VH-VL binders against ADP-ribosylation factor GTPase-activating protein AGD1 (AGD1). Designs and how they scored, part 7

Target 1, 225 residues: ADP-ribosylation factor GTPase-activating protein AGD1 (AGD1), of Arabidopsis thaliana (Mouse-ear cress) (q9fit8r1to225)
Amino acid sequence: MHFAKLDDSPMFRQQMQSMEESAELLRLRCLRFYKGCRKYTEGLGEGYDADIGFVNALESFGGGHNDPVCVAFGGPVMTKFTIALREIGTYKEVLRSQVEHMLSDRLLQFVNGDVHEVKEARKRFDKATITYDQAREKYLSLRKSTRLDVAATIEEDLHSARTTFEQARFHLVSALSNAESKKRFEFLEAVSGTMDAHLRFFKQGYELLHQMEPFINQVLAYAHQ
Key: E = the ipSAE of ESMFold2; O = the ipSAE of OpenDDE; V2 = 0.75 times the mean of E and O plus 0.25 times the DockQ between their complexes.

## First folded at step 1 (VH-VL)

Design r1 (framework fv_recaticimab)
Fold by ESMFold2-Fast, scan of step 1:
Structure r1 (fold): chain C 225 residues (1-225), chain A 120 residues (1-120), chain B 112 residues (1-112)
Amino acid sequence: as target 1 above (225 residues)
Amino acid sequence: QVQLVQSGAEVKKPGASVKVSCKASGYTFTGYYMHWVRQAPGQGLEWMGYINPNSGGTKYHQNFKDRVTMTRDTSISTAYMELSRLRSDDTAVYYCARDEYYGSDAFDIWGQGTTVTVSS
Amino acid sequence: DIVMSQSPSSLSASVGDRVTITCKSSQSVLYSSNNKNYLAWYQQKPGKSPKLLIYWASTRESGVPDRFSGSGSGTDFTLTISSLQPEDFATYYCQQYYSTPTFGQGTKLEIK
């Protein structure tokens, strides 16, 4: 009998440690990314507030119809520019909201959910290990004089405990692997979604300004004279 | 009376696949891991991987990961090792051997070996 | 991967001789948590499967004659046959199971 080999083993420890270290490294990188995303979205919000301030200041020159001051400074032109800039500001706020949802809120929920699953799998594994060790000790204490029915029960308990232990180990390894894969795909989706959001933001801004290009050029030509 | 009995010798062409069986008797099949080790003519022993017969979980050596598959059938206490895309340097005797705990155990019982010859 | 090196690669001896085979690992196979060396010795006769002789460097497998003994710790290990018998002419392998299993190249013990 080789029951002493059921003791702690370096190969098993190395496998578990490697997977847990990989999962923890990924979690820390996701957390760092989340913090960066939050800082970025806060910056976008501050930028939007600054844009509104800029537009509000310009609006003072585009007052009412036939306002002498506004007419002197090209009131109708200023009104068109402030409307366009305010619209662009709205696009920035939409971008901020999308980035916050895709990078911050979703990623944080994902990280927290996966940690719970892995933690629960680890807890089940620890319980199975204790049960297996206890069943093994009972089995090793069996004497040749032990009643046949009692010995049979202890042997069956050992087999059952070992099965549960191996299933719990497989489940823990599977949970760690699935968590890593899921975080990797969620990260890629979040980043790609963010790039798509920026593409849409610049496209909308470009199209708005492009439609105004003849008007902008006309005003520039007039101002240049 | 614990024993592992393997399938008979195989002769294969390069590019073919071979599936070796290992039938366990005299002990609880699901209680021990099953390892596969090969030995080329005149060479030493090379570990290929293992299967946990209880769960079906496997671990393969990096050199064999892309072409070895280990399975088992608990109803007949038999483990299988299939090696695909055979090459002439796969000519070897393939052994199954049992292990009590996660590869951190010596192999106390071995099969008799299955000779696999890969030739044109 | 831990590399196992055996010496000598072959040895000629007579019945009754004391035979010593050495095995060295590229890394320690001593696990500090349980103070055990994850090292085994096997005997293989021509045309037959390997047979376990020693595990945990010095523990003799059940049914193995007491003339076989293992010693050593960490990276340096020795298998000793105190009085060689005719049935002991075979190839001997050391194996580590501290990590992914690896075997020594083998020592062929031949009759003089």
Scores: ipSAE 0.000, ipTM 0.435, lowest interface PAE 12.6, mean pLDDT 81

Design r10 (framework fv_recaticimab)
Fold by ESMFold2-Fast, scan of step 1:
Structure r10 (fold): chain C 225 residues (1-225), chain A 117 residues (1-117), chain B 112 residues (1-112)
Amino acid sequence: as target 1 above (225 residues)
Amino acid sequence: QVQLVQSGAEVKKPGASVKVSCKASGYTFTDYYMHWVRQAPGQGLEWMGYINPNSGDTKYHQNFKDRVTMTRDTSISTAYMELSRLRSDDTAVYYCATDYWEGFDYWGQGTTVTVSS
Amino acid sequence: DIVMSQSPSSLSASVGDRVTITCKSSQSVLYSSNNKNYLAWYQQKPGKSPKLLIYWASTRESGVPDRFSGSGSGTDFTLTISSLQPEDFATYYCQQYYSTPTFGQGTKLEIK
């Protein structure tokens, strides 16, 4: 509908600027998100180490042969609890590994690859725009006194520059659209995978502790009387 | 991965010529200009010129126009910069760089050229 | 050629400081067709190749910390480091790529 005026349209130039700015903003946000993911997985690792320290300390009250302290403080009960907590610790390590794989390892590759593709297309478009603008300026400077051979060359240069510009424009639009679609699906998969990993972690932990609930309640009732 | 690898250090006498190579990998060599920039010891960056690897067209800085020749070999994705009639003040680190996106976003490691008698 | 004038030639600062470096071009480096300033900033450490920090006057290159920012338009440009880190002590160069590329003289950032 506006094909004849597309390359001179303020709306076309605004659209191209908006798309390019959107791509750069998305890249920056992906880098910030990657940094957040790194801190999250580091936090999970530190938390896991602290949990193991807690379990090891608690274990000092369980399982000793003829240890009066372990016997007095319910050694067999403490042994059951430390085994359960260690098992939960392994679930936490699996969660950390899955999150690290989905967010840190995959997201970094995603950020690097897609940015370069769009960057390449944008550079070609900018070069073509400069060439077209220069050719157009020369064409607009033509006078009746300009030699016919010079005028013909300027007209041909304008035509060639416009063709190159149009090709670079279509290539950039295609690259931006493809990058947006790919990034959207990969991002959603990474986030969904992370949520699924948390679901598995909490479900496994819940099931383990739920099986122990009657025993926990029995020990609590004994201790509170 | 975009990578530019340059030839090794050179020691030349005044009046000689030096030819530095820059091998490109990780991108389409013919789609991007290859620039040459030098830096004398303790001094700033000085742009020397570029070559269009597709056409072979070159553009040289006025200070080097009579002494520099830039060429390329597309079969091995390698650009060359030859500087003739060397003077002691040509002692510098010579860099190749490509404007893959904007500015010079990829640089070679540099080639040290020492001109001494 | 477009001449790039950079100031100061050297600057002493402490970790955590806010640092500003200025760059002036003899002609406008703003391209009207895309409204972009063809101005870049580079960091160079001793014995290393220059590293692109900023292009289009204000756009950070991939992997460059957000404490680095560029501003300005036309002929007057500024590079700002909001909270200086030990690894930031280096020489900084501005460069125009609107026409035949030219660099500023460089600004050496030294520990105070």
Scores: ipSAE 0.000, ipTM 0.391, lowest interface PAE 21.8, mean pLDDT 80

Design r11 (framework fv_recaticimab; at its last look DockQ between E and O 0.01; V2 from the best seeds 0.00; counts 0 for: pae E 13.1 > 2, placed apart)
Fold by OpenDDE, look of step 6:
Order: structure tokens, then C-alpha cells, then sequence
Structure r11 (fold): chain C 225 residues (1-225), chain A 122 residues (1-122), chain B 112 residues (1-112)
């Protein structure tokens, strides 16, 4: 949502509130998503460990030996397979790291940084509003009979309060705009980058294993003789 | 006494620019928004925009945003409204007006300047 | 922008008459946060600047005679002159300041 008008009006304030509500909703979504991302990256790590366990088991069985017995049941091919699987494991770690850095960290930064800034800006704005309202009320209470020095002081106070109010308002608007901009650009980049990371992961894995296809076929053919 | 005194009548040709001044007195100039409103002969009131004399921030009506420039000189408590690329339909009385107290950028207007007649004729 | 519509555009009345001018806004100008109507009324005499009569829909400006009163809320507002005086010959405008200021088209009051 873009501020069509920046004048301090009821409509403007309503728009700010609406944006804040939206930011809060986004915060909640980010937190939920972050939790999901963490679970996912944890799973990738566990998966990696399991994969390595499998590779080690396979090597123990025949992939890591060059004795006649191992050769007879396809040891050399198993070795190639274990090498490939280890390499794929590295790809998985890269994926995990990318998801963590490109997505999880950004989500957290949004929540703890950008949205937090909005909240702090709101607090400041609210405080400034109260002070400004008080100063305004005093000003409106001025009478013709009021001493000039008193009137001047009240007017100066109003001016000061107004300045603070305007600064707070500007800060809040800026914080909201920043949050909104990140919604549009940063998240898209993060998500798209994550998608690309996945694509790369599967592509690399596929290409690597695909190179083994002739050997797999050879072994299969041999097994069926 | 709070007063807004505007510059005198202007006669301009089409395509020219006019700059109207509004001198404020009797109050803290930077403490209130200054709005500009015009009124064509026999017509209603048309809001043009406002300036925050303290910050210099401005807001213009869409109909004027490309032609109007509002400025201020705080040292002499004077607001200026410049309208460029004048057309015949810009013939009007131009008013500066103050928000009575600094509560909102969009408020009621009190007081008004005496108005400046701008006539655009070939 | 909020469109303000006044009715009637013109009217004639005699001294002592009760006069009512209505103003309708295309959107509510009632602000829920403070429960105030962001509406003002102005009087403009020929060759003179507008003069504030009413703000917050019903608050009379200092110095404005008691015969002037504003009422209404939301989208419908009324300016009432309880007993018209000769000096009340003028054009009256409503104005909303809930958003970017806009004026009604005006109501010209002529004295019979």
C-alpha cells in the first residue's frame, strides 16, 4: 500500500493504522514461516547425516574395497556411487546454508528489525501525540486576558510539541514504507533465490547420478546373466 | 491581532507566471499551516494546496501540482504561491488561509487573507 | 476527494425567516477516533473573503451570532439561521477537512 496522500488527516492516520496492521500480520506469517524454515534446515542437516551414514555403510559393504570379492559384485560401481552420493551430500549442505542465509535470516531480520522499528516508531508517535494534544489544549485555552508572557510560553511549547510530533510521524511513515518495500522486494528475492537453490540442488544431483546410468545398466545386465 | 495580508492585484498574459505573497502577523508563522484557495469569478472555492511553514513541506491539489509552487520565508513570516503557465481560466481571486490551530494539516481556515485578484488576459 | 454537495444553490428569504442550508458529503467526515465531524461552514459576502462560522460541524466560532447553528453528523449536515438578519445576505459554503479539503458549491442567500 502506497501513501497516496501524506497530509496529516484522519484518512492518513487510518491508512497508517492499516499498514501497521498489515505489517503485524506479515510479522506473524514471517515467524511461522521462519519456524518452518528452521525445521526444514534442521531436517536437511539430519538428512545429510543419514546420507553419510548410508554411504559409509555401502563403502563398508563393497564400495571401498578393491578385493576380488567386491569386484565380483560390482565394487567399482559402488565406489562410484558412494563418491557421487558424498558429492550430493555437499550439495545438500549448500542448500541448507542457502535456505538459512537467504530466507531464514531475512525473515528474522524483518521481524526483529523492520517490524520492530515500526513498533518503536509507533510508541514514539503515540507519546508525541499525547504531548502535542496537551500543548494544543493549553493553547486553545488561552484567553484575551492571558498574560502575553504566558501566552508566548504556551505557544512555544506548542511549537516544540508539534515539531516532535512531526518528527515522530515522519519516522513512523518511513518505518512503514521501509517495511512495505521489503515486503515487495526482499521477500520476493529471498523466495526466488530459495527456489533457485532448490533447482540447482536437484539439477546437480541429477546430472551427477545421470553420469552413472551406463554403469548402472551394465551392472544390471550382468546381474541378469 | 492575527492578520494575513496578501500582495496586490496582478494582470498576466497567458503562459506567464504569477507569484502571490501572504504576510502573516499576530501569531507564530511557523506554528500553523498555510493553505491557498482560489475562487474564479462567480464560482466556488477551490483548494490549491498547503505549505508547512516550519518544514517547508507542501501538498498540492492534483489539478495544480505541475504548475504551482508554494514557498515561505520564515524570516519575514511570508508565504508565497507561484502559479506558472497561466491560462485564462486561472483568472481568480487567490486566498491564503491559516489553520486556526496546529492540529491537522487539513483543517478549517481562519483567518483568510484579503485575496489577490489575478487576471489572465491576452 | 470527498465531494461536498450543498442544497439549495440559491434561496431567497425575508428578514426574520428561518433558513436552512444542507450539505452532504460523498463520504463520512466523522472520525471515529475522536467522534468529531470534520466539517466547517463559511460565510462570504460579495467582494470579501470567506469568514468562518462553524467548525466541527456544530461549534460556533467566536463572535458569530447565536442565530447561526450547525448540526448533523456523518454525511448530512445543516446550517441554520434561526432568524435571518439583513447582514446575513451572503454566500455560504461548507467544507470538509476529513481529508484533502473540499468545499461545497455554495449557497447564495438573497434577502427579499
Amino acid sequence: as target 1 above (225 residues)
Amino acid sequence: QVQLVQSGAEVKKPGASVKVSCKASGYTFTGYYMHWVRQAPGQGLEWMGYINPNSGGTKYHQNFKDRVTMTRDTSISTAYMELSRLRSDDTAVYYCARVPYYYDSSGWFDPWGQGTTVTVSS
Amino acid sequence: DIVMSQSPSSLSASVGDRVTITCKSSQSVLYSSNNKNYLAWYQQKPGKSPKLLIYWASTRESGVPDRFSGSGSGTDFTLTISSLQPEDFATYYCQQYYSTPTFGQGTKLEIK
Scores: ipSAE 0.326, ipTM 0.700, lowest interface PAE 1.5, mean pLDDT 91
Fold by ESMFold2, look of step 2:
Structure r11 (fold): chain C 225 residues (1-225), chain A 122 residues (1-122), chain B 112 residues (1-112)
Amino acid sequence: as target 1 above (225 residues)
Amino acid sequence: QVQLVQSGAEVKKPGASVKVSCKASGYTFTGYYMHWVRQAPGQGLEWMGYINPNSGGTKYHQNFKDRVTMTRDTSISTAYMELSRLRSDDTAVYYCARVPYYYDSSGWFDPWGQGTTVTVSS
Amino acid sequence: DIVMSQSPSSLSASVGDRVTITCKSSQSVLYSSNNKNYLAWYQQKPGKSPKLLIYWASTRESGVPDRFSGSGSGTDFTLTISSLQPEDFATYYCQQYYSTPTFGQGTKLEIK
C-alpha cells in the first residue's frame, strides 16, 4: 500500500481510516456469505442423512434374497443399485466437507480472526499514540533550568514511547495490508476450489451411474416382456 | 505439548444422561475439529460425531443424532459430549480425538484423550 | 458408511517375526484429485487409547519405529511389522477418513 510519509501525518491517518472501513465492509460481506455457505453445507449434511434413509427404505422394500418382492424387483440388480446409491451419498459427504473446509471455515476465520486483529491493532495503536503524545509534551516543556537527571529520564521516556508507537503502527499497517491481500487472492482461490469440489462430485456420480447403465437396461428390457 | 484430558469415570442408571468433558492444551483450540469415538468393552471403535470448536457446528452419526449433543466452551478450551436416555449397551469408554489438520473435519486422529469410562447399570 | 474389513482377526507370532495385517475397504478411499489414500493405522494396548502409527496409507507418524510400515492403494492396504518386539502386543485398527470415519474390527496380535 502507498502512504504519504509514514510519520504520523494527517494523510497517513486518513489512509488508515479508509483501509479500516474497507476491512469492515469486507467483514460484513464475508459474514453474509458465511451464513449462506453454512446453510448450504447443513443442507448437504441433511441430504446425506436422507440418502441413507432412502437406501435403507429401498433395501427393506426389496427384502432378502428369498423375498417375493425382491424377486419381482430384480433381486441382485436391486442390491447393485442400493450399493451405488450409498456410494453417491459418500461423495455428497465429501463435497460437504470440502465446501466447509475450503470456503466456510476460511470466511469465518477472516471474520473472527483477521478483522478482529485489525480492531485490536487499532486499539493498541490508539493507546500508544496517547502515551507518545504525553511524552512529547513533557519533552517540549523542558526548560534550561531542568535538572539533568530529570531531562535524561524524559528523553528516555520519549524514545521508549516512540519505539512502542512505531511497533504499534507497523502492526496496524500489517494487519490492514493482510486483510486487503486476502480480499484479492484467497477468496478467489477458495471459491474456485469450491467449484472444483462440485465438478469432482458430479463426475464421480456420473461415472458410477454410467457403470450401472447396463443393469438399468436389463431391468427395463425384462419389464417389456 | 498437545494434550486432551477427559473427565473421570461415570456410573449411571438407564434413562439418565452423561456429559463428558475434554480439555485441550498445547494448541489453538478453535483451529481443529474435535471428534468423539466410543468403544464398548472388548469391542471395536465407533465414531459418534464431531464439533467445529470455532463455529460450534456439529455433525452426528445417524445412530446417535437423536440422543447426543456436542458443545464447547472456547474460553477454557473444553469440548463436551452429552448422551441422553442411556441404555445398558451404552456402557463404553468414550474418547475425544483431534483431527490435526487446520480447519478440516476429515482426517486421522492425533491425539486422543485418555478415555472416560461410562457404565450404565440397573 | 464405508465398511473396513481386517484380516486376520487374531494372530500369534514370536519376537523377531515379520507380521502382515490387511485391511480392505468396501469402496476406494483414493481421492483422485490429490492422489492420496485416506487410510490410517492405529495401535491400541489394553486399557489405553489408540495411538496413531500410519496416515495417508504409508506415512509413518513421528516417533513410530521404522519396523512399522504401511502400503496399498484404493481398497487394499497392509500394515507390516518387520521384526516384532515384545511391546508390539496390541490390537491394530485401520481407519478410513475418505467420508464418515469408520474403523476395521481390529486385529489382536499376541506374542507367543
Scores: ipSAE 0.000, ipTM 0.590, lowest interface PAE 11.7, mean pLDDT 85
Fold by ESMFold2-Fast, scan of step 1:
Structure r11 (fold): chain C 225 residues (1-225), chain A 122 residues (1-122), chain B 112 residues (1-112)
Amino acid sequence: as target 1 above (225 residues)
Amino acid sequence: QVQLVQSGAEVKKPGASVKVSCKASGYTFTGYYMHWVRQAPGQGLEWMGYINPNSGGTKYHQNFKDRVTMTRDTSISTAYMELSRLRSDDTAVYYCARVPYYYDSSGWFDPWGQGTTVTVSS
Amino acid sequence: DIVMSQSPSSLSASVGDRVTITCKSSQSVLYSSNNKNYLAWYQQKPGKSPKLLIYWASTRESGVPDRFSGSGSGTDFTLTISSLQPEDFATYYCQQYYSTPTFGQGTKLEIK
């Protein structure tokens, strides 16, 4: 966005058109990105379901504490592994929730947020434009024969309409600029927060498995053939 | 009532500058944008730029940005257009024209000045 | 810049004829906020400055005969002279003011 003189009607119209087109393009891109984020969170949810399925299958293999198969294939070891895998699944669900909250929900808010203020400002601008146009047309039609008191009233109405138009124009530009800046910072924060959530997810998973590593190695060492 | 009166014809050498004046009467000079348009012999109309007589703010077409200067004197309701480093292809009739829509730089032109013929030759 | 294209470049007609001149813009000159077309038409006689005929595409300037009319919206515009008079033989220009002003190349109206 470049600075433009507000008193330059051709430049202002071009800038408004450009801003509106840029806003629509940004909305469409964010909507496409939102769909991608929703697919990712759905995948994480399916992954969680798959993790539970895997754990249940592993428990079923054991067949119970007195089952000769369970006893032969580690019994207590299977229980420890199923507990760890359920915990990892829980971490995945936490990640899914965080991604949904910090990225997907905020992207949807970005697409739909503060639309009311911009629409209100646009409505005021459109009304002020019509009023100012009408006042200018009326002033343009003034004839030399027009009564001095009538001419003075038209001139005062024109000045008032111009002031209202300039204020409405300024407020519309401000509303568009403020909405863009606020959403940009919120978007960056959401993305950064999502990356932090992934870092925490992998760190928690690593710490859990690392703590179990001596036990895993001990079992592997005694699984001789 | 409303009229624009321009300065007389000029003959200039290549490389010189020319300054055309446009005196407004019959309306509030500071309330309306003043544009400059030129027309080369046998050619169409070419927009050069405008001035806001109230603020002194100007906008020039990119083709003239490096050579044109538009000014005004509100005490005598006169606008000026100075074109420097003249070339033979600057030979044209130069017009001032008012946007008759109050305080809008974007508009139709009424009235037009009578035109100032500028001939660039040695 | 918005490019303005006029057709025809020249036209021969007789007194009493209906004459139509077309003007096309490379992009829309309709402003949605006020629903106005930023398009004007001018008449220029040899040795004289252009004279405003029509603004806002269809609004006739005060003092312009009612045989002159403008129509169109967006990118396609027409100037019509319903019954040509001797004083109407001139060059006609369209002009957009939606962005920085640009003019059509002109249409020269000549006696047949």
Scores: ipSAE 0.285, ipTM 0.671, lowest interface PAE 4.1, mean pLDDT 84
ESMFold2 (binder alone), look of step 2: mean pLDDT 94; pTM 0.951
OpenDDE, look of step 2: ipSAE 0.207; ipTM 0.631
ESMFold2, look of step 4: ipSAE 0.000; ipTM 0.467
ESMFold2 (binder alone), look of step 4: mean pLDDT 94; pTM 0.953
OpenDDE, look of step 4: ipSAE 0.071; ipTM 0.511
ESMFold2, look of step 6: ipSAE 0.000; ipTM 0.556
ESMFold2 (binder alone), look of step 6: mean pLDDT 94; pTM 0.952

Design r2 (framework fv_recaticimab)
Fold by ESMFold2-Fast, scan of step 1:
Structure r2 (fold): chain C 225 residues (1-225), chain A 119 residues (1-119), chain B 112 residues (1-112)
Amino acid sequence: as target 1 above (225 residues)
Amino acid sequence: QVQLVQSGAEVKKPGASVKVSCKASGYTFTDYYMHWVRQAPGQGLEWMGYINPNSGDTKYHQNFKDRVTMTRDTSISTAYMELSRLRSDDTAVYYCARVDYEWSYFDYWGQGTTVTVSS
Amino acid sequence: DIVMSQSPSSLSASVGDRVTITCKSSQSVLYSSNNKNYLAWYQQKPGKSPKLLIYWASTRESGVPDRFSGSGSGTDFTLTISSLQPEDFATYYCQQYYSTPTFGQGTKLEIK
């Protein structure tokens, strides 16, 4: 065909391939990020268990009436410290829960949803490409001796196949762009939410320990004497 | 982790309807198509249709279009296949199967539901 | 519909034998744009549901033993079991997913 626009532009093909590769890379990176988030959440849980172990050990030290430490400090100061440490542990558990919810739950669901939509669009495009290629071959094989009604049908089939192909191509490009944009936004939202959770955690912890500072100094002063 | 659990065996008279359920677990129900395939005693596999659990869209094989209805309930991750106006040659094991796209391979299958149609 | 034909319809073999099952499609299931064959193989044991063995003609499903392999392109495909085991007694089906799914009629494998 002299000026028939039957050729797939190298530029459009290259663009689609690049976008598909970018989408797949983003999916893999999101999955790796999810695994990292799960590992971080596990670490926070282990840290909480260690904190509880430490506090329990410290509480065990508050033994009998004749304990020299209890006699020296009257016990109330040690009680304040164990209560504060338990409260810090609670803040860590809240942080763990927030990280798990923000990073794991939403991100994984969003990654799966986007991948499915892209797969649907890709397979639709693949089928449209096959149909278009077959229609093109039939059209290019038309001879002058082919019956007019048969030739008209083949031309009509080519037109329909091309329209379907172009629609599928547009839909694939749109799906890839939309998926990438959505994943990027969700990733940023998850990370920023996690940073906010850390800010709240450290602020609450600081405020609690700041109020304990006079008691910390009291114990240190006695130890230094 | 992925499981498809189907409802129990059924015995029906000719002219009756049967509704088979398939409960999915271990994955996001709306991310995969659910296809239905049947197998008559001693025969091969015959594709009946699919449902897209996300959209509710269905496509049925021409042989079943007049008698089959596929539905889903996303709140309980369950797909349904109802076949009406049963005939003796509808006696078969009915399977649900998970598919990642409209047309693809069947990666997980339900255990099957035996439907016997006899007078 | 694309028609899938399997041969043989039944086969008897001894443990340790190399077994080959053939599947032919009435039209090509090779997609030129991605160079993939839209063909899968399933194993079905009596009273059980089919299990996916191979997809994309030659990709082995996770958990499937190395003795199973798929080959072929276009219209002619083969499933090979390199060293037959007693647990391989089953019926094997090929399936195309290039269009509306269709299955081969099955090959019943008996160990003798």
Scores: ipSAE 0.000, ipTM 0.394, lowest interface PAE 18.1, mean pLDDT 80

Design r3 (from r1 with heavy chain G31S N54S S55G G57S D99G E100R G103D S104W D105S A106Y I109Y; framework fv_recaticimab)
Fold by ESMFold2-Fast, scan of step 1:
Structure r3 (fold): chain C 225 residues (1-225), chain A 120 residues (1-120), chain B 112 residues (1-112)
Amino acid sequence: as target 1 above (225 residues)
Amino acid sequence: QVQLVQSGAEVKKPGASVKVSCKASGYTFTSYYMHWVRQAPGQGLEWMGYINPSGGSTKYHQNFKDRVTMTRDTSISTAYMELSRLRSDDTAVYYCARGRYYDWSYFDYWGQGTTVTVSS
Amino acid sequence: DIVMSQSPSSLSASVGDRVTITCKSSQSVLYSSNNKNYLAWYQQKPGKSPKLLIYWASTRESGVPDRFSGSGSGTDFTLTISSLQPEDFATYYCQQYYSTPTFGQGTKLEIK
């Protein structure tokens, strides 16, 4: 038995501490990002309310059924623009919902817990650590007068406890590394999904307005005269 | 019967300009965007841009933006593509193609192609 | 620009064979709001203009024989010819229209 093997190496302790600190920092950063996403989705909801207000104002400008100003002053134009603006508002609600589900909800799950495998690995490591510590203390209490058969049993118990501890340690480090890699890819998927939702939102809005481009150009040409 | 008929082959010197025409028939000319796509000898297809024949609005690919001009004449249902400051690597078959969707589109009818050869 | 990659660049086949041509986009061309894949397939014979075969990834253009079929979604697409005919020997191109249109480099189908 070598005494250098009785305690964890400084390198292993540094690795464990570094991994745990990285996990905590990542969780904290994700929580801050989640709060930012919440503000963003609330802003999208306020934007939708503002859009409805603007559309209602356009409709009100049209006046009554028999208003000569309404007939002369672009009632048909206002109708087309009102419909388009209401549809764009609907697209904003779809975007808000998608951002909330694809980013905020997933990010909150990421913040709220470790992977099951990591929790189980930590539980096994804790138990193995206690067992190893107990065996180590018993071994360090041995004296010259201790019976040879008793000493042999204590040394064997220590060896078994150390082996179990080293296996549990390796498993925990592996689980932590795997969990961090998985969280990185899951985070990137959530962010990429959110960017895709924005692309779809702008593309749908663009397509709606672009279908109206010939009409917009005709009205602008007429107004310029 | 939808048909797109392009002007004949052109041979140009480097630095010159070429203007290709595309006459549409068999459909309402102003109802579909007209796109231009080129193909260098033995190479694949490259999108250049489009024109909306109704309003005359255009969009050009960044690679051609500084030397391509797309126009149309609705009275004769004809679209035009002019490429200036020609280089030898502009040697290609130039196609007009009708977009079935709106701006960015798949192309259901194609002109027969106009061969443009640029050589010194 | 979205880059379109086709494989193989060329293949040799006999009349009656089943042929598959693959097209991969550098990013998704699926627009989830309308659930459409902005992808088309064309056939081009030597000295002729391209002919539309398939649009929206799997919709066959009117007049195109039913031996031609398209499949796939997102970034991976396949054109299948179930039983090759003599007139099918040509170059095939995929094209995306999700953004500014781009084409694959082409797959040349030749007689074995």
Scores: ipSAE 0.000, ipTM 0.384, lowest interface PAE 24.5, mean pLDDT 79

